# Ledger of designs, part 1: VHH binders against Uncharacterized protein MJ0448

Every score and structure here is a prediction.

Target 1, 256 residues: Uncharacterized protein MJ0448, of Methanocaldococcus jannaschii (q57890)
Amino acid sequence: MIKILVDNTAYKKFFAQHGFSALIEINNKRILFDAGQNSITLRENLRLFNEKEGFDYIVLSHGHYDHCDGLKYVIENDLINGKVIAHKDAFLDKYAGNRYIGIDEEIKEYLLKKADLEIIEEPYKIDKDIIVSGYVPREYEYEMEEFQCIKDGKRVKDEVNDDMFLIAKGILITGCSHSGIINVVEYGKKLSEIKGVLGGFHLVGVSDNYLNRIVDYFKSQDFWIMPMHCTGFKALTKLSQLNNFVYGHVGKIIGI
Below, numbering starts at 1 at the first letter of every chain, in headers, positions and changes, except where a header shows other numbers; antibody chains are not in Kabat numbers.
ipSAE, averaged over its two directions, is called F for ESMFold2-Fast, E for ESMFold2 and O for OpenDDE. V2 adds 0.75 times the mean of E and O to 0.25 times the DockQ between the complexes of E and O.
Where letters were taken out, [cut] stands.
Atom coordinates printed by the task and the answers are left out, and those that the model quotes come from them; centres of patches stay.

## First folded at step 4 (VHH; framework vhh_7pa5_2)

Design g1 (from e4 with S59Y)
Fold by ESMFold2-Fast, scan of step 4:
Structure g1 (fold): chain B 256 residues (1-256), chain A 120 residues (1-120)
Amino acid sequence: as target 1 above (256 residues)
Amino acid sequence: QVQLVESGGGMVQPGGSLRLSCAASGFTFSDYAMSWVRRAPGKGPEWVSTISYSGGSTYYADSVKGRFTISRDNAKNTLYLQMNSLKPEDTALYYCARDEIYFESGFDYWGQGTQVTVSS
C-alpha cells in the first residue's frame, strides 16, 4: 500500500504542511519516500496512521528541505533499518535567491557520515516491483524554476540533477518533478508499465502554454494521476477536470 | 466492519434517468470524500465522480459531466448519483468507494455494486 504522510493538503485529523512524504509497503519492504519539512508534521501524521515501525529504505526525491528535513524525526528515533538512496547532488548547498533551501546541515552530516548511504545515478532496482529512477534525462522541453547551488566553492545554476522518482508495482511516485513532469513520466515508461502517477508535478508559476501542454499530455494517457504538493492551485483546477484525475491529500491510501 | 451497500440500478431506455444510492456504515462517513466507480463489460474500472467530505466540491469524468450529479447526506450516511440522459455506453456495474482507498486494479470495491443497463 501507499500512504500519503505529508502534502500541502490534508483532511480532518491530519496535519497539512508545505512538503511531501509517502510510505510504500510492498513485498515485505517499508520504504519512506521523502519526509516533509519538519519533525513535528511527520511525527504526528505517522502517529495518526498508527505507523510505529522503521523503514527498510529511505529514498530522497531530491535535496530540498521540504522533502528531507522531517528526517530529523526518523534519525532521532532510530527508524532507519536499512539503506538511504539518493543522488550525490542532493547534498549540495542549495538556494532560491538568498534563501537556503537545501537539506538541514545536521541531517546532511548524519546521512553522509553515519547512514548506510547508497549514491545512485542510474536506475536502482530494490526488487522486481520497486525501481528508483536515478538521474532523469531532460529530453522534452520544460519550464524550470531558477535555483542555485554551491559546486567546488562556486555559486552556479542548480539543474536539480538529483531529482529522482520511484516506481512501485507500476505506480510512479515523484517528489517535485524539477526535471519536468513529462520527462519524469516518459522515462518512467521506459523503466516500467505505468498504472498511476502521483506526487508533485512542479507546475506552480509555469506559463499558460506549458500548463495547457501538460493538461493535453495527461488527457491522452491510460493511467490515473494524483497531482499534489508543488502542482499548485491553477494547475490542480485544470487537471481536476480530467477523467483520470484522483484527488490527493495527507491521509490518502492507495492499495497495491 | 466497513460496509458500503449500493442500490437503485436497473434497466432503462436511452435518454432515461436513474438515481443510485450508497448506504455507508462502519466508519465516520462525514470524514471521507466519496466516489462512484463503474465497470462496463470487457473494460477496466472507470472513475465516474467524487464528492468532498463536506459536499462543497464535486468532480466528474468528462464522459458524464453535465448529465450526472453526485450528492451526499451526511446525516443519513448516504451517497447519491443522479444519472440523467443515460446512454448505452453508461451500461456498467456501479460501485461506491471511499476516497482514501484505491488499488492498482482501479478502486477497491466495498459492495457488490448495482447494475445499470441502458437498453431494452
Scores: ipSAE 0.000, ipTM 0.151, lowest interface PAE 13.9, mean pLDDT 85

Design g10 (from e4 with S35H)
Fold by ESMFold2-Fast, scan of step 4:
Structure g10 (fold): chain B 256 residues (1-256), chain A 120 residues (1-120)
Amino acid sequence: as target 1 above (256 residues)
Amino acid sequence: QVQLVESGGGMVQPGGSLRLSCAASGFTFSDYAMHWVRRAPGKGPEWVSTISYSGGSTSYADSVKGRFTISRDNAKNTLYLQMNSLKPEDTALYYCARDEIYFESGFDYWGQGTQVTVSS
């Protein structure tokens, strides 16, 4: 079972917020994939789903605040029952211009000093049905938003090397696909048979040529898509015309 | 506190040009991507163009690509839209909008708009 906890759009009783979070329940494991951008939205949506139990795994798609800062609720209520899985670059100081967009410093400190933190770069298998990607190779042309980070005391371009996805029983879950959605899906196909793809596709602000290539790419696939979060309005309207499109929002439940 | 003030609109004939300006105040302009959005009479808002916080990346709606150019001057806290080869269908109220973090991820704050009318 996958439950969408945080997205930019919400169904009826649920709360919408810029951010992403999904709960995956498979094989007696509870996995929190991202946590949205604040404690209130995550807390209320968990309550509306009647979800009170802690998490065996927390997986961070990447180190931006709108995916990680809802963890304050999880930390303050002692809901981490096992490992936190992340790429090492998730913990860099991250910026858009001079604006800090990285993980909240207090959350970052907790994860680095007190959590059972599993840093990965290679695929990490949680069990036979659940795999975290590790680093996504950038083999196909894509368009990336302009970010910066601090490495070795220097402010440099942030390639978002920490971008990761998770596959659960053939369903690929991505946070924001900063590595390029085609790269995400093609790498996912090397790790597992893909039956569906959901999450943020990061098609906000992309050129029309790139967007049309993405639309054509997904037309040719034998899986459903549920683009959310950072996919953006323009891309959503084009992708919604596809026969394999599924409308995603907070409150959506996917049976697996 | 956050203020976006558009100017430069007016009446022009088809094929004419206009340059819109958006003066930003109350926030660090260079930290935000910026958008131009328009609303034609009797229609909903249509996204027109986006520019990254540094000006290094731009994108355009299909309907305006090749005719409009978005730019910014971070030293002057000003966003621009150069509109060439204007068509009657470009007639709309044009808004400057601030993106909180990501391009086109949502319009955090809108200005009051500037009217563009293209008619013979």
Scores: ipSAE 0.000, ipTM 0.246, lowest interface PAE 13.5, mean pLDDT 86

Design g11 (from e4 with A33R)
Fold by ESMFold2-Fast, scan of step 4:
Structure g11 (fold): chain B 256 residues (1-256), chain A 120 residues (1-120)
Amino acid sequence: as target 1 above (256 residues)
Amino acid sequence: QVQLVESGGGMVQPGGSLRLSCAASGFTFSDYRMSWVRRAPGKGPEWVSTISYSGGSTSYADSVKGRFTISRDNAKNTLYLQMNSLKPEDTALYYCARDEIYFESGFDYWGQGTQVTVSS
């Protein structure tokens, strides 16, 4: 099953927060995909789901605070039972203008020095039904957001090479799709048969031409979509008109 | 304490021009992507335009592309929207908005709005 733990929207019983987190439970494995932006929201929503056990895997979609900083709860309560999987660039100092948007320094230090950290660039199979993408190739044109990072002591454009997704029994889970949602899905199709796509599509503030291209792309697919988090209001409104649209929120459970 | 205060709206005839301004305070303006969003009478909010934190990247709704220009002055903490060739369909309350991706609750920090009325 997949349980949505953190999203910008939530039903009455749960807490909403800018960020993303999902719990995947299959094949006797518990995987935490992202952790939201603070320990309080993750803690409360786990409690409301009656989730008390630790995680065999933690997968970081990319190194932004709104996906990683909820890990403070996980670390402080010793809930990491196995590996943390991330791209190496997730640990770069990341910025939007002068604002640090990377992983909290204390969390970053714990992950680099104390955790069983698996750095990947290529697809990583957790088991026969669970694959982490590694680096997503940018083969299709998309609209990029302007970010910066520190590489080799220099502040440079951040292409968010650390953007990764996870596929569990044909369900593709993406954090924020900074690599372009079409690139995410097309690469996912090379790794597995896709039955559904959920997570952040990163369509806030994009042009209408690009958005219409995305709508047409998804209209032609035979899988369901559950756009969340950074998808944005305008994109959600247009995508909600599609026959394969599913509304996502904290508290949603998907049987797999 | 985040405040976004729009100004520059008014009444104008079709084909006219207006320049909207948004004065930002209570946060580091240069760290945020900024947008203009409008709400026409009896309709929900419609995204108009977005500008990156540095001003190096801009995007526009198809309905305004080629007619509107978004810009910013980070030294003055001010966002602008130059509106040319205005149409009756552009009549709306125009809101300055801080980008959703940098907020705890999403796309909900909007100013009070400035009214633009295009009529003949």
Scores: ipSAE 0.000, ipTM 0.316, lowest interface PAE 10.9, mean pLDDT 85

Design g12 (from e4 with A33Y)
Fold by ESMFold2-Fast, scan of step 4:
Structure g12 (fold): chain B 256 residues (1-256), chain A 120 residues (1-120)
Amino acid sequence: as target 1 above (256 residues)
Amino acid sequence: QVQLVESGGGMVQPGGSLRLSCAASGFTFSDYYMSWVRRAPGKGPEWVSTISYSGGSTSYADSVKGRFTISRDNAKNTLYLQMNSLKPEDTALYYCARDEIYFESGFDYWGQGTQVTVSS
């Protein structure tokens, strides 16, 4: 089963917050995919789902605070029972203009020094039904938000090479798809048969030509989509008109 | 403290043009995606347009596409909306909004708004 723990929208008793997190439970494994942007939202939504047990794996989609900084709750309550899987560039100092948008320094230090950290660039198979993508090849033209990072002491363009997704029983889960949602899905198809795609599609601020290309792309696919988080209002409105659209929010549970 | 102050609204005839400005202060303007949102009398807010940090990426509501142009001057901390071929349906209070954390998923600060009235 997949449970949406953090998203920009929530209904009823759950709490919404800018960020993303999902809990995946299959084959007697508990996987936390991202953790949202703060400990309070993750803590309360786990409580409302009656989720008290730790995680066998933590997978970081990429190194931005709105996906990682909820880990403070997980760390402080000793809920990491196994590996943390991430790309090496997730731990770079990351910026949008002058604002730091990377992982909180205390969390970063814990992950690098004390966690059982598995750094990957290639696909990582957790079991027969669960795979983490590693680096997503940028084979198709895409439009990205402007970011910077520190490499070798110099501030340079951040291409977000740390962007990764996870596939669980044919369901692709993406954090923000900074590598381009078409690149994410097409690479996912090389790793597994895809039955559904959920998470952040990162279509805020994109050109109309690119957005229309994305809409046409998904219209032609034989799987459902559940765009969330950083997909944005305009893109969500257009994608919601597709026959394969599913509305996602905190509190959503998907059977697998 | 964050402040967004809109100006440039007024009355115009159908087919006319107006240029809205938004003066931003209290934050690093170049760190944020910025948007224009409007509210017609008796209706909820409608997103109009968004611009990226550098101005290299822009997006528009289908209702204004081809007629409105969003732009920014980061040296002057100012956001603009050039409105051409105005229609009576464009009559609304227009707000300058700072995107929450840099995404069009929500707005953490709004201006007081500037009124645009399109009437013959």
Scores: ipSAE 0.000, ipTM 0.224, lowest interface PAE 13.2, mean pLDDT 85

Design g13 (from e4 with A33K)
Fold by ESMFold2-Fast, scan of step 4:
Structure g13 (fold): chain B 256 residues (1-256), chain A 120 residues (1-120)
Amino acid sequence: as target 1 above (256 residues)
Amino acid sequence: QVQLVESGGGMVQPGGSLRLSCAASGFTFSDYKMSWVRRAPGKGPEWVSTISYSGGSTSYADSVKGRFTISRDNAKNTLYLQMNSLKPEDTALYYCARDEIYFESGFDYWGQGTQVTVSS
């Protein structure tokens, strides 16, 4: 099953937070996909789900604080039972304008020096039903948010090459889709049959022309979609009109 | 009840220094990124600096980089801004703010502010 632990929208007793996190439990494996932006929201929502056990895998969708800084709770409570899977660029210093939006340095230091860290760029198969994408090729036109990072001591444009997704039994889980949601889904189709797509679609601030292209793209697909987090309210309003739309929020459980 | 209480403002000559403090209560301070934001008379809010939950990562507006230093003491639930080489253009009401929202001026709680005046 998949349990949504952190999202910008929450159901009833759960806590909403800007961020994303999902717990995937299949084949006797517990996978934490992202961790939200702080300890308190992740801790309380895990408690409300009655989830007290550690994780066999932690997968970082990319190196932004609203996906990674909730790992403080996981680290401080010794809940990492196995591997942390990430792209190498997740650990770069990352900025939006002058504002630091990367992973907290204390968390970075723990992951790089003490965790069982698996750095990937190619698809990584956890088991027969679970695959992490690695780098997502940018084959289809998309709109990027302006970001910067530090490479070789220089502040340069950040293409967010660390953006990755996970597929569990045909369900594609994305953090923010900074690589373009169409690129995410089309690459996912090359790795697995897709039955559903959930997570952040990163449609906040995109042009109306691009948003309409995204809506038309999903209207033509034979899988369900559950856009969350950074999808944004304007995009969510349009996508919610599709027959294959599913409403997503903290507290949602998906059987797989 | 979330509270952010700034202090340490005052009048100072150009080239002088001030240290601002912000006492936080009503939440787990160490779980949040914190920022300083200022508003000069007749202007909108300007972001000044941000610090990560642990204090390990910091960032600054170009206008203050190299002159201001943000820090925090999680044991005391206190945020600081050390301001050096102050200029008349730094005159503003300085707010302590709790960061919640990615990329935007997404501060869910602000203090009352502390006035900094740089004049001869």
Scores: ipSAE 0.000, ipTM 0.466, lowest interface PAE 10.4, mean pLDDT 88

Design g14 (from e4 with A33S)
Fold by ESMFold2-Fast, scan of step 4:
Structure g14 (fold): chain B 256 residues (1-256), chain A 120 residues (1-120)
Amino acid sequence: as target 1 above (256 residues)
Amino acid sequence: QVQLVESGGGMVQPGGSLRLSCAASGFTFSDYSMSWVRRAPGKGPEWVSTISYSGGSTSYADSVKGRFTISRDNAKNTLYLQMNSLKPEDTALYYCARDEIYFESGFDYWGQGTQVTVSS
C-alpha cells in the first residue's frame, strides 16, 4: 500500500505542509519516499497513521528541503533500517534566488558520513515490483523554474539532475518532477507498465501554452493521475476536469 | 515591518580588515538565507556572499573567496561579514539582503547599506 504522509493538502485529522512524503509498503518492504519539510509534520502524521516501524529504504526524489528536511525526525529516532538511495547532485548547495532550498546541512552530513548511502544515476531495482528511476532524460521540451547551485565555488544554473521517481506495482511516484512531468511519465513507461501517476507535477508558474499541452497529454492516457504538492492551484483546477483525475492529500491510502 | 540595519563600515587601508553587522527585525530571521550585496560607484549591484538559514552552508563570489567570511547568530537576529585583506576594488556600499521565499530569484528586503572605503 501507499500512504501519503506529507502534502500541501491534508484530510481531517492530518497535518498539511509545503512538502511531500509517501510510505510504500509492499513485498514485506517499507520504503519512505521523501520526508517533507520538517520533523514535526512527519512525526505527527506517522503517529496519526499509527506507523511506528523503521524503513528498509529511504528514497530521495531530489535534494530540496521540502522533500528531505523531515529526515531529521527519522535520523534522531533511529528509524533507518537499510539504504538511503539518492542521486549525487541531491547533495549540492541549492538555491532559489539567494534562498537556500537544499538539504539541511546536519542531515546532509549524516547521510554522506554515517548512512548506508547508495548513489545512483541508472535505474535501481529494489525488487521485482519496485524500481527507482535514476536520472530522468529530458527528451521532451518542458518549462523549468530557475534554480542555482554551487559547483567549484561558482553559482551556476541547477538543472536538478538529481530528480528521480519510484515505480511500485505500476504506480509512479514523483516528488516534484523538475525534469518535466512528460519526461518523467515517458521514461517511466520504458521501465514499467504504468497504471497510475502521483506526486508533484511542478506546474506552478508555467505558461498557459505548456499547461494546456500537459492537460492534453494526460487526456489521452489509460492511467489515473493524482497531482499533488508543487502542481499548483491553476494546474489542479484544469487537471481536475479530466476523467482520470484523483484528488490527493495527506491521509490518502492506495491499495497495491 | 521588516527592517535590516547595517553597521561596521568605514575607511581602511589596503590589507586591513572590517567586520560588518546587520541587525534584523520584523520577521523570523532563522527561516531565511541571508546575503551580502555590494554596489561600487557607477556600477550595478554585485552579489558577495550567502549563508543558509541554519548557518551550515555558505557561498562566496570568486572576487572575495579566502578573504571574506559570512556568519550569523540566529539567537541575536544578526548577520555578519568579516572582511580581511581588503583591496581598493572592495570599495562599495554594502547591503544586507533577505532572500525571497516564493521560488522567484531575488531579494525581497534589503537595508540602506554601510559604506566601505579602502584607500591609501
Scores: ipSAE 0.000, ipTM 0.128, lowest interface PAE 19.2, mean pLDDT 86

Design g16 (from e4 with Y53R)
Fold by ESMFold2-Fast, scan of step 4:
Formats: C-alpha cells, structure tokens, sequence
Structure g16 (fold): chain B 256 residues (1-256), chain A 120 residues (1-120)
C-alpha cells in the first residue's frame, strides 16, 4: 500500500502543509519517500495513520527542504532502520533567488556522516517490485523553475540533477518532477510497466502552451494520474477534466 | 536603506590570520543567505563563501577551502569570515553581499568593502 503523509491538500482530520511525503509498504518493506517540510506535520499525520514503526528505506526525491526537512522527526525518534537513498546533488546548497531552499544542515550532516547512505545516479532496485530511478534524462522539452546551487565553489544554475522517482508495483511516485513530468514518465516506462503516476508535477508558473501539451500528453496515456503538491491550482483544474484523473490528498491510501 | 558595513581588514604577512565582520541593517537578516565576495586589484569579483539563512550550511571557493570559515550571528545581524593561512593571492577588497543570484545577475546588495593586504 501507499499512504500519502504530506501534501498541500489534506482530507478530514489530517494536516496539510506545503511539501510531499508518501509511505510505501510492499513485500514486507516500509519505505518513506520524502518527509515534508517540518517535523510537526509528518509526526501528526503518521500518528493519525497509526504509523509508529520505523522505515527500512528512506528515498529522497531531491534536495529541497519541503521534501526533506520533516526527516528531523524521523532522525530524532530513531525511525531509520536501514538505508537512505539519494542522488549526490541532493546535498548541494540550493537557492531560489536569495533564499536557501536546500536540506537543513543538521539533517544533511546526519545523512552524510551517520546514516547508511546509498548515493545513486543509475536505477537502484530495492526488490523485484521496487525501483528508484536515479538521474532522469532530459530528452523532452520542458519548462523548469530557475534555481541556483553551489557547485565547485561557485553559485550556478541548478538543473536539479538530483530529481528522482520511485516505482512500486507499477505505480510511479515523484516528488516535484523538476526534470519535467514527461521526462519522468517516459523514463519510468523504460524501467517498468506504468499503471499510475502520483506526486508533484511542477506545473506552477508554466506557460499555457506547455500546460496544454501536458494535458494532451496525459489524455493519451493508459494509466491513472494523481497530480499533487507543486502541480498548482490552474494545472489541477485542467487535469481534473481527464477521465484518468484521481484526486490526491493527505490521507489517501492506494492498495497494491 | 539596506546597509552592509564590512570591517576587520588590514595588512598581514603570509601565513597570518584576519577576521572580517559585516554589520547588516535595513532588512530581516535571518531571511537571507549571505556571501563574501572579493575583488583583487585590476580583476573582476570572485565569490569566496556563502552561508545559509540559519547558518547551518556553508560553501567555499576551492581557492579558500580549508583556510577560511564563514559564520553568522542572526541575533546580532552580523556575518563573519575567519581567514587563516593567508597567501599573497588573497590580497583583495572583501565585500559582504546579500544573496540573490550569481554574478551574471549580481548580488542585490553589497557593502563598501574592507581591504585585505597580504605581503611580506
């Protein structure tokens, strides 16, 4: 099963927050995919799901605070039972204009110095049904938000090379799709047969032309979509008209 | 009304140390990543170091890594640069900068600079 732990929209008793996190339980493994942006929201939503057990794997979709900083709760309560999987660039200092948007330094230090950290760039298979993408190739034109990072001691454009997704029993889970949602899905299809796609599609602020191309792209697919988090209101209203659209929110459970 | 005022520069012999300070005012200091940038005589600006809003994350140019330490005190609205094992090539005017974007777009606010001269 997949449980949505953090999203910008929540159902009934659950807490909403800008961020993303999902719990995947398959083949006697517990995987935390992202952790949201603060310990309070992750803690309360785990409590409301009656989730008290630790995680065999933690997968970081990319190194932004709204996906990683909820790990403070996980670290402080000794809930890491196994490996943390991330791209090396997740640990760069990251900026949006003059604002630091990277991983909190105390969390970053713990992950780099004390955690069982598996750095990947190629697909990483957790088991027969679970694969982490590694680096997503940018083969299709897309519109990306402008970010900066520190590389080789210089502040440069951040192409978010650390953007990764996870596929669990044919369901693709993406954090923010900074690599372009079409690139995410097309690369996912090379790794597995896709039955569903959920997570952040990063369509906030994109042009109408690009958004309409995304809508047409998904209209042609055989899988369901559950756009969340950074997809944005305008894109959600257009995507919600598709017959393969599923409404996503904190509290959502998907059986697999 | 944004102001960044650097101090702590001076003359030092190779192998020596200096600590630079930058007093910030006119904005919420804790909302911004801060940088040190230097300009050597007759050269363009060179980025030296950046510190995150909370002070937890730091980055350094390869030329200063292991020798310089950036830090901040958000309660005092002050940025610091501890410079150790100084070399003649570190001679430059050092600027405190409020981070917006890399040199191509510029930092949105700079101080007036403080001169560091390393010579025997």
Amino acid sequence: as target 1 above (256 residues)
Amino acid sequence: QVQLVESGGGMVQPGGSLRLSCAASGFTFSDYAMSWVRRAPGKGPEWVSTISRSGGSTSYADSVKGRFTISRDNAKNTLYLQMNSLKPEDTALYYCARDEIYFESGFDYWGQGTQVTVSS
Scores: ipSAE 0.000, ipTM 0.111, lowest interface PAE 20.3, mean pLDDT 85

Design g17 (from e4 with S57R)
Fold by ESMFold2-Fast, scan of step 4:
Structure g17 (fold): chain B 256 residues (1-256), chain A 120 residues (1-120)
Amino acid sequence: as target 1 above (256 residues)
Amino acid sequence: QVQLVESGGGMVQPGGSLRLSCAASGFTFSDYAMSWVRRAPGKGPEWVSTISYSGGRTSYADSVKGRFTISRDNAKNTLYLQMNSLKPEDTALYYCARDEIYFESGFDYWGQGTQVTVSS
């Protein structure tokens, strides 16, 4: 079972917020994939789902605040029962212009000093049915956001090397696909047979040529798509015309 | 208090050019992506163009691609839209909009608009 906990769009009683979070429950394991940007939204949506239990795994798709800062609720209520899985670059100081967009410093300190933190770069199997991607190779051309980070004391371009996805029983879950959604899906196919792709596709502000390429790419695939979060209105409008499109929102439950 | 003030609209003949400006105040302009949105009488809003906070990335609606150019001057807190080869169908009220974080459609503030009329 996959439950969408945080997304920019919500159904009925649930709360919408800029951010992403999904709960995956399979094989007696509870996995929190991202946590949104705010403790209040994550707390309320968990309550509305009647979710009271802690998490056996927390997986960080990448180190941006709108995916990680809801972890404050998880940390303060002692809901981490096992490992936190992340790429090392998730913990860099990250910027968009003058704006800090990285993980909150208190959360970052907790994860690095007190959590059972598993730093990965290669694919990591949680279970026979659950794999975290590690680093996503950039083999296909894509359009990147203008981000910066601090590496070895220097402010440099942030390639978002920490971008990761998770596959659960053939369903690929991505946070924001900063590595390019085609790269995400093509690498996912090398790790598992894919029957669905959901999450943020990061198509906000992309060129029409790139967007049309993405639409053509998904039209050729034999799996459903549920683009959410950072996909953006223009891209959602075009992708919604595809026969394999599924509308995603907070409150959505997918059986697996 | 966020303020966006558009200017530069007017009447022009088909094939003509206009340059729109948007003066922004009340926030750190260089931290936000900015967009132009237009509305023709009796129609809903149509997104026209977006520019990233640094100015390094731009995007355009298919209807204006190759004819319009979005730009910004972060030192002057000003957004621009250079409109060339104008067509009668470009007639609309043009709004400057501030994008919320990375969203082209998540506008949290709009200006009052500037009228562009393209007549034969």
Scores: ipSAE 0.000, ipTM 0.274, lowest interface PAE 12.4, mean pLDDT 85

Design g18 (from e4 with S57Y)
Fold by ESMFold2-Fast, scan of step 4:
Structure g18 (fold): chain B 256 residues (1-256), chain A 120 residues (1-120)
Amino acid sequence: as target 1 above (256 residues)
Amino acid sequence: QVQLVESGGGMVQPGGSLRLSCAASGFTFSDYAMSWVRRAPGKGPEWVSTISYSGGYTSYADSVKGRFTISRDNAKNTLYLQMNSLKPEDTALYYCARDEIYFESGFDYWGQGTQVTVSS
């Protein structure tokens, strides 16, 4: 079972927020994939789902605040029962212009000093049905938002090498697809048979040529898609015309 | 306004077949993906199958793949689920659901469900 806990769009009683979070429950394991932007939204949506139990795994798609800062709720309520899985670059100081967009400092300190943190770069199997991608190779042309980070005391371009996805029983879950959604899906196909793709496709502000390429790419696939979060309104209107499109929002439950 | 009315359930022995139907009204049926969701005794809802608004794409839970076939007739506003090689573990209330409203608990846009019982 996959439950969408945080997304930019919410159904009825649920709370919407810029951010992403999903709960995956399979094989007697509870996995929190991202945590949204703040404690309040994650707390309320967990309560509305009647979810009171802790998590055996926490997987960070990448180190941006709108995916990680809801972890403050998880940390303060002792809901981490096992491992936190992340790429090492998730913990860099990250910026968009002068704005800090990285993980909150208190959360970062907890994860680095007190949590059972598993740093990965290669694919990591949680079990036979669940795999975390590790680093996503950039084999296909894509358009990337411009970010910066601090490395060795210098402000440099941030390639967002920490961008990762998770596959659960053939369903690929991506946070924001900063590595390019085609690269995410093509790499996913090398790791597992893909039945569905959901999460943020990061198509806000892309060129019309790139967007049309993405639409054509998905039109030819045998799996369903549920673009959310950072996909954006223009891209959603085009993708919604595809036969394999599914509308996603906070409150959505997917059986697996 | 929106109504989904399931039918076609019943009792069948293991290995048997049933065809479920769902009559939809109160909305433009051809604009929505449709799903079948089931609830077994003592368990929460489990997604079974989805069909796109045009019928061009279908997907299935691993537990039913190869045995169940979802289809639709947009001219008749009707959704179908052909269930073959039924197993005792398929015993459940089967609900027709509009894709956008698939939730953990029941919804006004689900019908009351149709009972499928697989036993001898």
Scores: ipSAE 0.000, ipTM 0.132, lowest interface PAE 17.2, mean pLDDT 84

Design g19 (from e4 with G56R)
Fold by ESMFold2-Fast, scan of step 4:
Structure g19 (fold): chain B 256 residues (1-256), chain A 120 residues (1-120)
Amino acid sequence: as target 1 above (256 residues)
Amino acid sequence: QVQLVESGGGMVQPGGSLRLSCAASGFTFSDYAMSWVRRAPGKGPEWVSTISYSGRSTSYADSVKGRFTISRDNAKNTLYLQMNSLKPEDTALYYCARDEIYFESGFDYWGQGTQVTVSS
């Protein structure tokens, strides 16, 4: 079972917010993939789903606030029952211009000093049916936003090397696909047979040429897609014309 | 008390047609996207088609594109699947599913299913 807990769009009683979070329940494991950008939205949507139990795993797709800062709710209510899985670069100070977009300082400190933190770069198998990607190779040309981070006291370009996805029963879940959605899917295919792809495709603000290439790419696939979060209106209108398109929002439940 | 009741299945020869119906009750039908999902013998569920709450947007699995048409009548709380040019590989139990299942813990809500058998 996959439940969409945070997304930029929501159905009926659920709360929408810029961010992403999904709950995966499979093989008697509860996995929280991202947590949205604040405690209130995550708390209320969990309540509306009648979800009160803690999580056996927390997986961070990458170290941006709109995916991680809802963890404040999880930490304050002692809902971490096991491991937190992340790439080491998720914990860098991250910026978009002068705006800090990294993980909240208190959350970062808790994860680094108090949590059972598993730092990965290679694929990490939680279960025979559940894999976290590790670092996503950038083999296909893509367009990325201009971000910066602090490495060794120096402000440098942030390639978002911490971008990771999770595959559960053939369903690929991505946070924001900063590594390029084609790179995400192609690497996913090397790790597992893919039946569906959901999450943020990071197509907001991309060129028309790149967007058309993405649309053509997905036309050729035999899996369904559920683009959400940072996909953007223009990309959603084009992708919604594909036969394999599924509309996603907070409140969506997918059986697996 | 969500209830979905499928009908319209049966036996048909390859190249034939069938129209499936799903009568929905217990919720505001026009507020939900609806899907058809099928399960072939010995296999897991396969998504077939989805229609938006208004009926203006539809999507299909590649295996049925150009042959199947999903539609809905919100005034009658009914979902349809028109199946043309049927193939033996389309043999399965066909389920009507509600895309939004706020009240269920783990599954898309499905009806009891209606059997479609394509054979000579």
Scores: ipSAE 0.000, ipTM 0.117, lowest interface PAE 18.2, mean pLDDT 85

